VH-VL binders against UPF0128 protein PH1314. Designs and how they scored, part 29

Target 1, 225 residues: UPF0128 protein PH1314, of Pyrococcus horikoshii (o59052)
Amino acid sequence: MIKMLEGYYIIENPGVVPAERRFRMKDLKAWGYDLHLGTIEGERAYFISKTGERHEGETYIFKGKEYHVSRTQKEIPENARLLARIIIERGNPYLEVWLEEEDVKFPLTKEDPRIILKRIWEKEKLNQLLKHVRAVGLTTDFYKDNVFTQGIPLPYEEYPPKVRRVLREVKDIHRDLTGFGRFVFQYFGEVDKMHNYRLYWTLPTLHLFDIDIANEVDKVLGMLD
Below, E stands for the ipSAE of ESMFold2; O stands for the ipSAE of ESMFold2 at other seeds; V2 stands for 0.75 times the mean of E and O plus 0.25 times the DockQ between their complexes.

## First folded at step 12 (VH-VL; framework fv_lutikizumab)

Design g06 (from f06 with heavy chain S106Y; at its last look DockQ between E and O 0.01; V2 from the best seeds 0.00; counts 0 for: pae E 13.8 > 2, placed apart)
Fold by ESMFold2, look of step 12:
Parts: structure tokens; C-alpha cells; sequence
Structure g06 (fold): chain C 225 residues (1-225), chain A 122 residues (1-122), chain B 107 residues (1-107)
């Protein structure tokens, strides 16, 4: 975290970043994958492919193993859960994704979360996330500098209602959607109907793979534009 | 066609409960903060409760805090006010009100329902 | 809480008169103020927002002005359909608060 200049406003929820999270089929589709039931080397398994790349009834070789697609799933099976976590290995972040059917785990992918997040944000047109992301690890940092006319930072009591609403939305995201976050904000006023502000926002990376949360964060990041 | 319609008002005894509903149509309900505003007979307007678009930010004035609960069901485009431990002073017409759009930069009530009457008396 | 005080509480005037109603906030509200009209038996109707901006469809005889803590609502030439109670409301900060109202009667 970089110390902001005097006159900043901080919103923190200093919780624990979750180790793993359950996701829905719509999230997996937003990540760019189809979920299949079939066989790997003749053994029943769930696995993924890029959307549209593989079809029901297809047999193919991938990394030296034979895959057969019995059925492309339209929803996560009722007896299963789609799970993911962020793992740091040798300083590099990875998104691990698996399906847990009863007590059996089926690994689906392990991939650089930055690649998947960029794919999601481009596909879903989440332009604020694309423009303002600065770092991705266990947490993701955003920095936005929307200062066109610099002045003395205003105190909270001088914030207009729309700015105060942004701060409430951030508090709600931390409390209700992510459980953790740090938002550092400076407001310099409105000039020519343009809000002048600067912000840093740290959120748990895993939650940004939930497309509904990603949409809310993108919306809030752009709210004063 | 943009409108708000309140229902659920009536006559109840002090200490009892009443649940008001407000049906929204013609706009994207979840984008808007919503409020309840009441008006006692022959008196002015009093804000009673407010709820954010997603339902996570809720405020009440001290006069009703702990007795009233605002909620919303965005899948049904419906706003609710649960009123418990009703008092004679809660008597009045209850309006649901929409704040002007999030993106317009001003937060004031640009759409009102016609109101539903609530009478609390023995 | 921001207290809003209107003056006068009631007013009688003739058709064609200029009518002025004032609203004072207990602290600066930086022009985040609306004026509503409520005709008898009906819901409030927004007339003026941002202290001075006329809502679409509202006749130009209605206007607002002011700054800081002191705001004014004016009807330049009173018409019979303007009989109503008028309320100011601040939207600077929660809780949203209203003036007590000004009842306007036509003589």
C-alpha cells in the first residue's frame, strides 16, 4: 500500500482472504470454458475445454491422454460443486479450478489468473477493471487517477451526495460481497462537471472470478466519471 | 408507464404489525435506491426508510428504528416495509419513492406512488 | 441531522401575484435541495432540483435560487392550479429531511 497524501479517506474490512470459493456455471462460461462429463483414459471424469472447441461424442488426445466427451453440461450437477482457489507457487499466482462430485475431486485447470481475468474483463466489457488493474496475486490492486484540476483535498463533510454514495457502495461490497477490502480515496472537487479524485482499491482476487462481483466493482470504479 | 403502486395499508391496533408493498414497473428497479416517506393527516412529509439498489445499505430515522424493516425483492420489482410495534403516531399515508437515476448525479425523489393509508387506533 | 425550516407556514395570494417561499438549512447543503408541490389528495410532484434547475414539464413561472443555508422558491405569476403545499427537501446527506411545508391558498 502506498501512503496517500494528507486528506485521504480509507474504507477497510480487514478480514481473511478466503482460501477457496464455490462458483456457478455462469462464472465458468464467463471464464471461457465448457464443462464436460466423459472419460480420460477410459475412466469417468469431468473436464473442461475452451467454449465451442469440443463437442458431445468427440474423442481427442490432449497432453498424451485420450479424452471422450459423453455429455456437455448445461449446469453444474446437483451433487457437485465448482470450486477454485488462488495458489502462489514460486512467487507466481495460479487459479486452480476443480469439480467436487460427492467426495471425488476432478481437477479442471491451473492457470495464471491474470490471463483468465483479462479474458473475462474483455469479453464482459469491464473496462474500468481493464484500465485500472495494477497487480494480481492473492489480492488484486486497482489504481485510478481521475485528477484533471488539482487542488486541496476536500474533507468528507464537503463530499457531494454522489461521492458519498460511492463510499457507501464500497463499504457494502467489502461487507456483503468480498468480506475483505481496502479502499483509499482522495476527493479534490468538481470542476466543469468533472469529479477530480484518486483511489486505490485492494480486493480478494478470487472474488473477481465471480462475474456478478466483477460487474459491481467495475460499475463502482466508473461511477464518478 | 413508469410507475410505483403501493398496497397493504389498513387499520390496525397499536402494538400490531403491518406489511406494505410497492410494485415498480417501467424501469430497471435494481438500479435505484428506494425510500418510504409518510405523511400524517394534515401534516408534512417525513422520510421513513431507505434501501440501496442491491438492498445492502439501509437507514432509518430514530422515530422508526428498531420497529420498521425495509426490504426489496429485485426479481419481483417489489419494495417492502414491515412495520412492527405500531403506534398511533405512525398513522398516515405511506408513499414509496424512487431516487433519480444513479448516473444523473443528483439524488432526489423523482417518482412517487399515490400512497397507501395506514391508521393505527384502538 | 440537517433541519430544514420553511417560511412562511401558510400564505394567501391572488392570481398574478409573485409568491416567494424560503427554506433554511441548519448547515450548508451546497445547493442539494429540491422543491416539491403537493396538491390536496395527491402525491408530491418534483418541481425544482439542485436548488435552481427546473424539472422537465414544469412551467417556467416556477424558479429556485439560493446557496449555502438559504434557499428561495418563487412563482412569478400565480395561477389557480398552483394552490398546493410546497416542500423543500435536502439531499445533501442522510437522513433526507423536508421542510414543514408552506400551504399556498388563492384569495
Amino acid sequence: as target 1 above (225 residues)
Amino acid sequence: EVQLVESGGGVVQPGRSLRLSCSASGFTFSDYYMSWVRQAPGKGLEWVAYISGRGSTIYYPDSVKGRFTISRDNSKNTLFLQMDSLRPEDTGVYFCARERGWDEGYEYFDLWGQGTPVTVSS
Amino acid sequence: DIQMTQSPSSLSASVGDRVTITCRASQSISNYLTWYQQTPGKAPKLLIYAASSLQSGVPSRFSGSGSGTDYTFTISSLQPEDIATYYCQQYYDIPWTFGQGTKLQIT
Scores: ipSAE 0.000, ipTM 0.461, lowest interface PAE 13.8, mean pLDDT 87
Fold by ESMFold2 at other seeds, look of step 12:
Structure g06 (fold): chain C 225 residues (1-225), chain A 122 residues (1-122), chain B 107 residues (1-107)
Amino acid sequence: as target 1 above (225 residues)
Amino acid sequence: EVQLVESGGGVVQPGRSLRLSCSASGFTFSDYYMSWVRQAPGKGLEWVAYISGRGSTIYYPDSVKGRFTISRDNSKNTLFLQMDSLRPEDTGVYFCARERGWDEGYEYFDLWGQGTPVTVSS
Amino acid sequence: DIQMTQSPSSLSASVGDRVTITCRASQSISNYLTWYQQTPGKAPKLLIYAASSLQSGVPSRFSGSGSGTDYTFTISSLQPEDIATYYCQQYYDIPWTFGQGTKLQIT
């Protein structure tokens, strides 16, 4: 849905923020983890460790329990799903991650999503996400202020081609990748080959743990630089 | 009928000026971005200038930047190209072209005029 | 600047033939590509936009395909009225640039 109100250009795809989402092994690796099959206190389990920290055949003690690594997985098992959700406890967001194998759930981690996102964005050099994030909860808010000269906002019919392309990319992200989003944009013109604009972008936090979506959002945030 | 009609071409010596006009009819002129595109004799097409609906966004390629000026008068449904310091390589047919509707946001040309010839020769 | 290289420069074919023309960009243009028809003595006419989308009122024998840097324009069954020069144009970034054209003639 597109609205022009008081010098703003608004792109919305309304809907519900998903409660949980399925992820791939590449996402878990981007979060900084290895997935293992083995035992915890002699009982068959899946569990994670930080990438490279534990190896096949290793036995170790963690939080008073004995872990044994039988196999480090290269892919999510065909009979299993890697799942995650965002929960809010006393005003703080947490990313809960588990593996579900034939209706048996193996908890993997529960961590502050802000810590994991920052780690991903630093490792992958997603500088726009790092610089412009303002809030993380069930949704994540970005704010970018690239106004170098004071000016009157231009109407959409005066936007140059590069700016209109950014708006198309945002519409595509909302439609094809996230299903939900709100993008609020003001454009003040091009001065000395520099675009002068302000934007606010709200996206579902859970989708930003998909590394391909995170990369696309970072790319779009930087298109006018 | 939706159309664009160019005028103002002619034969001039190098270093002189010409002003081209393009008259639009059959559509809301101020809603559309406009361009000039030229075609040298026996050669292909070259984009020359671009202007937004109200004229606040304007672009030129390096080949004409500083010598050509695009403008529009929306009250008269007319697009202009002021061509100064003309060179022999500016010789060609000059077309007025309309960008596909502003609400679709695309930068390619869905309507063209018939063209006006310009010859720059000693 | 994005350079557009079009081939062949000229082509002769018979009525009913399948005709193909290629257009290569110096960098990826993400399907921001048009095809125009220019009949002798006339202005260009838009045929295909977004690499493969047919403009309203254009016969279905015309089609476009391709991605990245390589694009193809096809006339499935050549008709006498298709005598023209055909141009591709990228609209990915300014300056907008055109291929050098393909002159199509009937034998």
Scores: ipSAE 0.044, ipTM 0.613, lowest interface PAE 7.0, mean pLDDT 89
ESMFold2 (binder alone), look of step 12: mean pLDDT 90; pTM 0.923

## First folded at step 13 (VH-VL; framework fv_lutikizumab)

Design h01 (from g01 with heavy chain Y33W; at its last look DockQ between E and O 0.61; V2 from the best seeds 0.00; counts 0 for: pae E 5.7 > 2)
Fold by ESMFold2 at other seeds, look of step 14:
Structure h01 (fold): chain C 225 residues (1-225), chain A 122 residues (1-122), chain B 107 residues (1-107)
Amino acid sequence: as target 1 above (225 residues)
Amino acid sequence: EVQLVESGGGVVQPGRSLRLSCSASGFTFSDYWMSWVRQAPGKGLEWVAYISGRGSTIYYPDSVKGRFTISRDNSKNTLFLQMDSLRPEDTGVYFCARERGWDEDSEYFDLWGQGTPVTVSS
Amino acid sequence: DIQMTQSPSSLSASVGDRVTITCRASQSISNYLTWYQQTPGKAPKLLIYAASSLQSGVPSRFSGSGSGTDYTFTISSLQPEDIATYYCQQYYDIPWTFGQGTKLQIT
């Protein structure tokens, strides 16, 4: 949906921010983790460690408990699902990740999503996301102020073709990739080959753990630079 | 009827000026970006100027930048091209063209005039 | 500037023939490409936009395809009224640029 309000161009795709999302082994590896089957205090469990930190046959102590690695998984087990959600506790966001094997849930981690997102974005060199992220919760907010010459905001029918293309890419991301999003945009014109604009973009945090979606968002954030 | 009609072409000496006009009818002129596109005799098409619906944004290719000025008068549904310091290579038929509207993918020309000839020759 | 190279420069074919014309961009243009038809003595007419989308009122024998830098325009069964010069144009970035044209003639 598109609204013009007080010199703003607003692109919204209304919907429900996903409560949880299924992920593949490649996602877990991109986040920087290995998945292990073994024991915790002698009981069969799935658990994670940082990539390359623990090996098959290894026994170690972590947070006062004894872990034994029987097998490092190459894929999510056939009868299992890798799931994650964002929860807010006392104003702080946490990414909860678990493996669900039949009716049994194996907690894997509960970690600040900002730490994992920063790790992904640094590894993949997603510099627009790194530079312009402002808040991470159930949704993630980006803010970019690229105004060098301030003037009267232009109405949307005055936006040059490249700006219109950015807005269409945002609509496509909301429709095809995230299902939900809110993009608020002001355009002040092109002066000395520099586009003068300001934007605010809200997207579902869970989707930003998908590297393909993160890449598209990073690309769009930089299109007018 | 939806149409564009160019006028103001003619024969001029190098270094002189001409002003072309394009009269629009049958649509809301101020909603559309407009262009001038030229075609030298026996040659292909070359874009030469581009102006937003309200005139706040204007583009030229390097071949005419500083010599040509695009403008519009929305109260008269008229597009203009002021051509100064004309050169023999500016010879051709000059078309005005309308960019497609804003409800879809829109950066291409869906309506053209029939053209006005310009000859720059000693 | 994005250079558009159109091939062939001229082409002769018989009524009923399948005709193909190619257009190559000097960089990827992400399907921001149009095809125009220009009948002698007339203005250009839009046939295809977004590389493959047929403009309203254009016969279905016309089609477009391609991606990235390489695009193709096809007339599936040539008709006498298709005698014209055909141009591709990129609208990915300013300046807008056209191919040099393909003159289509009937034998």
Scores: ipSAE 0.323, ipTM 0.697, lowest interface PAE 4.5, mean pLDDT 90
Fold by ESMFold2, look of step 13:
Structure h01 (fold): chain C 225 residues (1-225), chain A 122 residues (1-122), chain B 107 residues (1-107)
Amino acid sequence: as target 1 above (225 residues)
Amino acid sequence: EVQLVESGGGVVQPGRSLRLSCSASGFTFSDYWMSWVRQAPGKGLEWVAYISGRGSTIYYPDSVKGRFTISRDNSKNTLFLQMDSLRPEDTGVYFCARERGWDEDSEYFDLWGQGTPVTVSS
Amino acid sequence: DIQMTQSPSSLSASVGDRVTITCRASQSISNYLTWYQQTPGKAPKLLIYAASSLQSGVPSRFSGSGSGTDYTFTISSLQPEDIATYYCQQYYDIPWTFGQGTKLQIT
């Protein structure tokens, strides 16, 4: 963490943005998908569909291939891991998701992460994330401008208790949940029970696909409202 | 020696004013939020005012808002409480309290003065 | 406003007894809770902060625990010098509020 004399407060956890991450069935369901075991063109595979769209015993064609659903999974199989990564191709971000059963990889989707994040945030009513997201790539940037009364930025020694609590929550998120983050904060005071502040928050995009982390970030973004 | 010492208490009639002082020593006064906390005879503690280190942020409970004014003079290491329109229910011992410094959890009072008695009676 | 309710309002115990005082908040305060000791005629003294952290210089017979809305303060072996009134205080949100106090007497 670096203290600034110009009325900025900066909370950094310098580390690595993760290349790939393991996820739970809870996360896949929050993304809006069911996981199926069945066949693709007659070969055993795992694949996804939108929640409730496909049922056990159903055969359908998707992108020129025949899919058959043998079972809809209630949990990630015991011998498998749900994995995802963010890749950048021709300047565009993609979320690649696959299931790894022992040493066999089953691709599930490759999709614009912004589409999936918006779906998650709308479904879970994460309004702070929806309103304040500004950029999505390997990291996601949030910007919130809550300044109603222009003033001289205050030093951190003048931050009221609730503002100090927000800063401690951010430190805890960086330490315990994301491992990497940059939070830049400027506080102008409380006028008419309204906190006047600006913030910039950079977090690893991959972590925002964990619904519990997304909920915590949304909660913290709204603490001073 | 880290110390807070209150003064200025006394006996006054309802509707009158008093100004309390709290002298700080042994620490960098301007780094700390300060409070006044009162205690009616035989009763518990009640927080009545809170001021930031530079004085830019001030809080009061509804029971005293508009009647009490907290202030500080950092060049003299002194905290003040101006009490106007005093009522019999304002009777009690008034303590000056220091919030712990900004390096961990910091919103609790780790240093208290001895208190100064205030009596508001006809 | 967050209301703090202490129980009991008074108690008597013998030297060497284990003493427990409880404090309940009207909403969750996330361990933003202190315990103070006030001996007769003296200022309050901080014993415990963050619900369970012992202030420097405070004897180890004092402890605190709890979470959410329910918090406890314990003296493991009561000493004669522990006669006092004990207060909890939340520092979760303005206005700061105290419990009504627990007056401890030694039999």
Scores: ipSAE 0.316, ipTM 0.699, lowest interface PAE 4.4, mean pLDDT 90
ESMFold2 (binder alone), look of step 13: mean pLDDT 91; pTM 0.926
ESMFold2 at other seeds, look of step 13: ipSAE 0.237; ipTM 0.677
ESMFold2, look of step 14: ipSAE 0.131; ipTM 0.649
ESMFold2 (binder alone), look of step 14: mean pLDDT 91; pTM 0.926

Design h02 (from g01 with heavy chain Y59W; at its last look DockQ between E and O 0.75; V2 from the best seeds 0.00; counts 0 for: pae E 8.0 > 2)
Fold by ESMFold2, look of step 13:
Structure h02 (fold): chain C 225 residues (1-225), chain A 122 residues (1-122), chain B 107 residues (1-107)
Amino acid sequence: as target 1 above (225 residues)
Amino acid sequence: EVQLVESGGGVVQPGRSLRLSCSASGFTFSDYYMSWVRQAPGKGLEWVAYISGRGSTIWYPDSVKGRFTISRDNSKNTLFLQMDSLRPEDTGVYFCARERGWDEDSEYFDLWGQGTPVTVSS
Amino acid sequence: DIQMTQSPSSLSASVGDRVTITCRASQSISNYLTWYQQTPGKAPKLLIYAASSLQSGVPSRFSGSGSGTDYTFTISSLQPEDIATYYCQQYYDIPWTFGQGTKLQIT
């Protein structure tokens, strides 16, 4: 953590934004997908479909190839890992997802992370994330302006306990959940039972696809409302 | 010597007022958040008031809100508790406590005075 | 408000014994917990903060552990000067609240 200017409080963990991350079945389901084992053009494969779109025993054509669903998985197979990364192509971010069974990689999807995140956040009612997201790339930026009474920012030494608790939760998220983050905060005081504050929060985009982390960030964004 | 010394306790009738003082020495008083904590006879501890280093942030639990007023005079290194409309359940020893809270995750009390007794009885 | 339930309310032990006191919070407090010692007729003294960190100048026979809602305070080898009442306190959310205390007596 580095305190840069009077009237600002900065919580920074300068760790590493990871290139890829392991995810659970509950995350894949929150993204809106089913995982299937079956065949693609007669060869054994794992693949996904939109939740409820395809069923066990179904054969269908997708992008000129024949798919057959042998089993819809309830969990990630014990000998496999669900992995994802964010890549940038022609200035646009993509979420690339695959299943790695032992040493064999099965590509699952490559989609715009902004569309998937919006779907997740709407379904899970993560209204603070929806309202305050400003940019999505390798990192995601949030900006919240909750200033109703213009004033001079208070120094940290004058923050009330509830505000200090929010800063503590942010530090814990950076340390324990994301490993990287930058939180820039101004506090102007409480007027008419309303906290007046402004914040900017940069987090690794990949971590926001973990539904438990997304829930914690949404909770913290709303703690002073 | 780093210390806190309370004064102003005594015996008063219900409905009356008392003003407690706490003198600080051996540290930069204005850098620290200060609290009052009370202990009824034979009972545990109850936090009753909080004030920030420059006095801009103040908080009370519901049990004393509207009756007690915490304040400080940083030029005299003194913390105050004005107790109005006193009730028998306010009886106890009142401690002045220093919060280590100028650091993150330090909202606990690392320095205590010896306490001043307050008895509210007819 | 976060309720702190401390047990036992009192206990007796001999010099040299291992003493254990527990503190349970009504919700997770993420290790934002302190332990205080109060000798009869005196002010509380901070022993342990952040659930397990020993305050400067406190003997190493005192320790703390736990997480979530369940926390434990231990004296590894009881000494005569340890006779006191012990309190836990959470500092996760205002108002700061204390356990009801554990009175330690020496037999």
Scores: ipSAE 0.017, ipTM 0.613, lowest interface PAE 8.0, mean pLDDT 89
Fold by ESMFold2 at other seeds, look of step 13:
Structure h02 (fold): chain C 225 residues (1-225), chain A 122 residues (1-122), chain B 107 residues (1-107)
Amino acid sequence: as target 1 above (225 residues)
Amino acid sequence: EVQLVESGGGVVQPGRSLRLSCSASGFTFSDYYMSWVRQAPGKGLEWVAYISGRGSTIWYPDSVKGRFTISRDNSKNTLFLQMDSLRPEDTGVYFCARERGWDEDSEYFDLWGQGTPVTVSS
Amino acid sequence: DIQMTQSPSSLSASVGDRVTITCRASQSISNYLTWYQQTPGKAPKLLIYAASSLQSGVPSRFSGSGSGTDYTFTISSLQPEDIATYYCQQYYDIPWTFGQGTKLQIT
């Protein structure tokens, strides 16, 4: 959905921020984890460790429990799903991650999403996300201010083609990738071959844990640079 | 009736100038991006200029940049193309065209004029 | 610049025939593609936009399909008034570029 308000261009897709989302092994690896099958206190379980920290055949103690690694998985098991959700406890967000094998849940981790997102973005060199993130909760807010001129914003009918392409990419991200989003944009023109613009972008936090979506958002944030 | 009518074409020698005009009627001219598109004899279509509704955004391909100037007079509902330093390869029919709308997915032409012929030859 | 290549460059068909024309882009254009009809001595006329959407007032025998780099224009039952040259145009990125055209003749 597109709204125009007094020098602003707004791209808003109404929808539901999803309660949980399925993820791939690629995403788990980007978060910095290995997935293991083995035992916890002698009982069959799936569990994670930091990438490279634990190896097949290893037995170790973690938080007072004995873990044995039977196999380090290269893929999510064919009869399982990797799932995650954002929960809020005492005003703080947490990413809960689990593996669901048929109808059995194996908890994997519960961590501050800000820590994991920063880890992903640093590793993947997603510098626009790192630089412009404002807040992280059930949604994540980005703010970018690249205005270096005095004046009023151009009306949207006067946007140059490259700016129109950025807005098209945002619309496609909301429609095809996230389902929900709010993008608020002002454009002040090109001065000394530099685009002068301001933007505010709200996206579902859970989708930013998909490394392909995160990379696409980072790319769009930098398109006018 | 919604229409575009071009004029000002003719036969000229290389290095000379022509000014084309396009008269718009039946719609709010200032709301639309306008373009010039040309067609060489027996050839396809080539986009050669556009101008935004208020005239703050203008584009030319390298083939005409620095030689052609697009402009508009919204008080007279008229689009112009000033063509300087004309070359034989500029020969063709020149159409004015209206973009469908003002949003980011409407950069195609829903209204065309009849065209005005331009011949550049020795 | 995005190159647009049409195939065939010309073709002949009989009234009532099904006609297809293809358009290939040098990169993915995400369905930002139009088809125009240009009858002899006249200006181009918009038929199809967004690869498959029919412009208002265009007969339903015209259709478009495709995705990515490969797009197809179809006339389901050719009529005498369909004698024209047909052009595709991408509007994914500036400069807007056209295919070289497909000249359609009636036998």
Scores: ipSAE 0.026, ipTM 0.608, lowest interface PAE 7.7, mean pLDDT 89
ESMFold2 (binder alone), look of step 13: mean pLDDT 91; pTM 0.920

